# Designs tried in a protein design chat: VH-VL binders against q9a2m1. Part 3

Target 1, 242 residues: q9a2m1
Amino acid sequence: MSQAPKIAMVLAAGLGTRMRPLTNDRPKALVEVAGKALIDHMLDRLVAASVETAVVNVHYFADLVEAHLRAREAKGLAPRIVISDERVQALETGGGIKHALALLGEGPVFVANIDSIWIEHAGAAVDAVAAAWDPERMDVCLMLASTTESLGFHDTGDVFLSADGLVRFKDAGEIAPLVYVGVHICKPEITADGPDGPFSLLPLWKRLAADGRVCGVAPEGLWMHVGDPQAKLAAEARLAEA

## First folded at step 1 (VH-VL)

Design p7 (framework fv_pozelimab)
Fold by ESMFold2-Fast, scan of step 1:
Structure p7 (fold): chain C 242 residues (1-242), chain A 124 residues (1-124), chain B 107 residues (1-107)
Amino acid sequence: as target 1 above (242 residues)
Amino acid sequence: QVQLQESGPGLVKPSETLSLTCTVSGGSISSYYWTWIRQPPGKGLEWIGYIYYSGSTNYNPSLKSRATISVDTSKNQFSLKLSSVTAADTAVYYCARGGYDSSGYYDYYGMDVWGQGTLVTVSS
Amino acid sequence: AIQMTQSPSSLSASVGDRVTITCRASQGIRNDLGWYQQKPGKAPKLLIYAASSLQSGVPSRFAGRGSGTDFTLTISSLQPEDFATYYCLQDYNYPLTFGQGTKVEIK
């Protein structure tokens, strides 16, 4: 097994259009759930998994995101923050990683969305992804959750998982038991041959999965996608019950 | 194979409330943005608003004071009410399914399934 | 609101022609642009999403290009069924806004 990644790419450059009106005057990353900004929920999870550096891409209200992260560092909180500047043009998930390649180093990294929050029922979920990671077999390892243990994700699911941990993305019209919940490990160089400008990771993942290079783990817990104002209220209610 | 069908009165009097329903068949109403679009005769398309399956709505500011979109998951339907109508509201009204394909923060939007449209005429 | 301007407003073409339609946004919209085809008396049909991604079932003769403010839809080797009005749509910010449409007419 290789050592868990010490570097994370944190995807914070989104517009938050689904979160309006909450994002009219702030980025989604700074929307609070249970009194803590979404980006801080994710950064705290990554710190618990021994991440030492977070590369954070910024676009929408970039100055506010950067100021928040510098204030976080000034309080003595890990991880160390490196800003990947996309103020001129937002580059999407694949383009954002490709743009940040020089900042991410030569090894595998965590990649995290800031809008996934969860309650753990059996051990640390991010650690489970790290424990499953095998660079000889994998280019990508996805954190997954059952459709029955997730809120605000598609109830038709995203993927099937084989007994040996291989991911298959569902075909149109299929119902899959598992959803991707916003954290994965990857070799960031998989984006190097992507197009210039914005592009999504999803077509690349589907191609790699066809080659048997995408794996996943489904840790026990309840996952909540904070994608809109109603989902924020629902997440806060569930967290209050925990 | 999801299909959408609009229904409602074809003629509405000025100052009254226009009420339209879209029935979704062949699939779940969950996990999509259910959208209303209109097209006045001989003119282009105008986005009215959407409802997400969770109940979240967003409206074109030009119509926000008059428009209400609701969803009824038990009937697999969503509806538009437009109050205080005038002749300017005469249009073909379409319902559509809007999907976002997102890998993290970025949304790739497409309205991939449309109803046939229903003509609403506002006249006395 | 973001203004979407299409050019030309109409054009005449023959079967087999290459047709190009342009759409310009009043501000940067990344690749958050779709193209829709509407035939008389029919609902619009999605052709292209994310500026350049072809919708399933749409013929490969349709191609979208562009990012930021300038976008094009190209139809290589125009077919009889392609005579229609074409609309661009930005989905970058609310309200979603359509271009005014480009009518492709038989010559």
Scores: ipSAE 0.012, ipTM 0.454, lowest interface PAE 9.2, mean pLDDT 87

Design p8 (framework fv_pozelimab)
Fold by ESMFold2-Fast, scan of step 1:
Structure p8 (fold): chain C 242 residues (1-242), chain A 118 residues (1-118), chain B 107 residues (1-107)
Amino acid sequence: as target 1 above (242 residues)
Amino acid sequence: QVQLQESGPGLVKPSETLSLTCTVSGGSISSYYWTWIRQPPGKGLEWIGYIYYSGSTNYNPSLKSRATISVDTSKNQFSLKLSSVTAADTAVYYCARHDYGDYWFDPWGQGTLVTVSS
Amino acid sequence: AIQMTQSPSSLSASVGDRVTITCRASQGISNYLGWYQQKPGKAPKLLIYAASSLQSGVPSRFAGRGSGTDFTLTISSLQPEDFATYYCLQHDSYPYTFGQGTKVEIK
């Protein structure tokens, strides 16, 4: 019994403001890194982890994102795509999941940002998150990377990880060794009591971590956050070296 | 719809333990975080600590050595004990629910004044 | 602990005025800031969460802006019921800390 999720929530509704001018005429999800759209990099990783359905929220250039995903499906590529429509307003990470609850079904799901790309040095990173997942003990399990093996993420880090896999978010003024790199497993119902408008997952994660309900794993590799045009060029340079 | 009500003695002697209870009505205490906040007369707000319905707690470091928060899910109540009180602990004490994402406190109880005096 | 400083500590205004209150964090808190209104003898009431999101049932004349360390609450056209003390709260890091409050008084 693997308990690995077959469904992923893919967060593609961002405005891409920091990515301008690349996002003047396209959403961030469709910005290309090394000739492949950011969303396709992430979907390919999820497929490798046996994800069968991706629920994708859309807002900025929603028609272009939807058309791209339907064209991807027409080529015979997994996963099956379900669109979660946020054209009226972007709901952020927590609001996006809450809005999509009826589409995500029962049970845990992967949640993936579209702006994280990585090089694996030891096994499949998404599989490592699935292997660590334990719904009896956890509400969230984060994919983490060392600050020394990540580019474009915050240099002061996000979290500490205990020997038994529990996450502690750093306090103000602390420097943490690990950063969250844009993939996790969660029970999506943790968002159910949230507002109907925009809200972030981060405060919820901090609360759940204080209760010992957030785990993490740090697979061996190099992680790259593609948050602006310079980060895109840096990621492309590193991928060309691999 | 969910309402909170504080109860407990309005007068506590210095060096004694202040004990307050918050009763939750119109909704379940389960699956939420619950917090205590205080306000000395004429002054600002100070967060004391929280409890999750399962018993997990976190406290303001300034009060951690004296504060204990507990929950009784069968009575739909949570409580604050603050030991070794002094005149500086005179305040209106509020209980409140953490709304989702811990962005805010809502709803709040009406508050109860506790005076520490001999 | 993160220190929250509000400016001004008090102000006098008339009905119909535009009122702006500022809140400064001693270190970056992203958008993890809420605004509360407190009337004499009453519990605080949530107005704004996540720095800029208006709570359900709160009039549209209230608006929040800012991120990082500098935040503002604006009341576009002050009404009689808006004379109150306003508090910011950071919820980025424990312990949660409130600003000292800004009292909005009738001119």
Scores: ipSAE 0.006, ipTM 0.498, lowest interface PAE 12.4, mean pLDDT 88

Design p9 (framework fv_pozelimab)
Fold by ESMFold2-Fast, scan of step 1:
Structure p9 (fold): chain C 242 residues (1-242), chain A 118 residues (1-118), chain B 107 residues (1-107)
Amino acid sequence: as target 1 above (242 residues)
Amino acid sequence: QVQLQESGPGLVKPSETLSLTCTVSGGSISSYYWTWIRQPPGKGLEWIGYIYYSGSTNYNPSLKSRATISVDTSKNQFSLKLSSVTAADTAVYYCAREWDYGDYFDYWGQGTLVTVSS
Amino acid sequence: AIQMTQSPSSLSASVGDRVTITCRASQGIRNDLGWYQQKPGKAPKLLIYDASSLQSGVPSRFAGRGSGTDFTLTISSLQPEDFATYYCLQDYDYPLTFGQGTKVEIK
């Protein structure tokens, strides 16, 4: 409850160029999968994990994203929405969090991409990340999935997970069994000393992992990355089978 | 500055697989889309496909059955394999980075000529 | 697939001339069009994105116009380094498609 973050950073400033023609007149966050917008799939997962506020960064079709989120709030749906404005320049994952630091408040937050959808086989996946979180041991806790239980993620994997929950990023030439699937908990201040402008979280994660500060959990389920129209169709087919 | 460099055999026999690697230096491969484009001698440009650093791909339908693009973030490389090649696949092959704000290509490799001949 | 047709296929011009190249899409593509310059033996270089926006570092003599199906690239005062082949590219839909190119050569 008090250990689990009540605030999420939702990364919705992506251009969605790979989703064309679906993103010609709307942002990727508003592309529908199985009749529900991608951002609504993620927000509903975060609400189920007791998130009370979502800080959402906006860039491409920012006005449409804001209108959608305000309409969602007008229906009485949680979470409360705070907009982090990146209309001038999209700042990527690390830069987006750094830009939003004042809006995220003190303490750890969830960070969520809008293009990950999943089917749960054993309990709530976001709750599993919250249960694994320990701020004395961790600066980052990643939601992970097996390469054999994920679609649209690379089959060479991203990380190894120790018995104690520590993450090691793979070396050149290695094949890792687990991929990062777009949800994590972090101390957002890890981005404070990052570059001005756009930058990725990945170099920060690799440094922190070398220091034993990145942990992960791999909940049972099937994860789907909705990165392009073919992946959208594949995800819809799998959801219809569930 | 970001630099891209293509590498791989310059001569491939008909029916075999063309294999090229693009090495990225001066910047991270992470959080960007990476593209292969080709140009037959004396002809125009043809888009082959892209890969996002996470592994998501999209291909020109004319090449989809033969083309595979892969990425190795630990080596800062991405690669193209094109199977069952014919003389029509003879071209200069370019790798390129997609610009932050659209399907525009802001950095290109110098290109490598691949000739398909016995 | 969206077909991109450039005209003319080639033109001859002198230094100081105003040069206009056109690009036509087989369907509406909004402003999702870029222009690239390619010199012999070199990789293409991005000049213009979103139909009219000049890429950083590109001289102001280059200008793009258009929306929908009809687009133009204008070089207001041709310089020696501008003799090249120019390509338009639509990024409205996949597959991405280039025009066939317009060669600007010395008169």
Scores: ipSAE 0.012, ipTM 0.532, lowest interface PAE 8.9, mean pLDDT 89

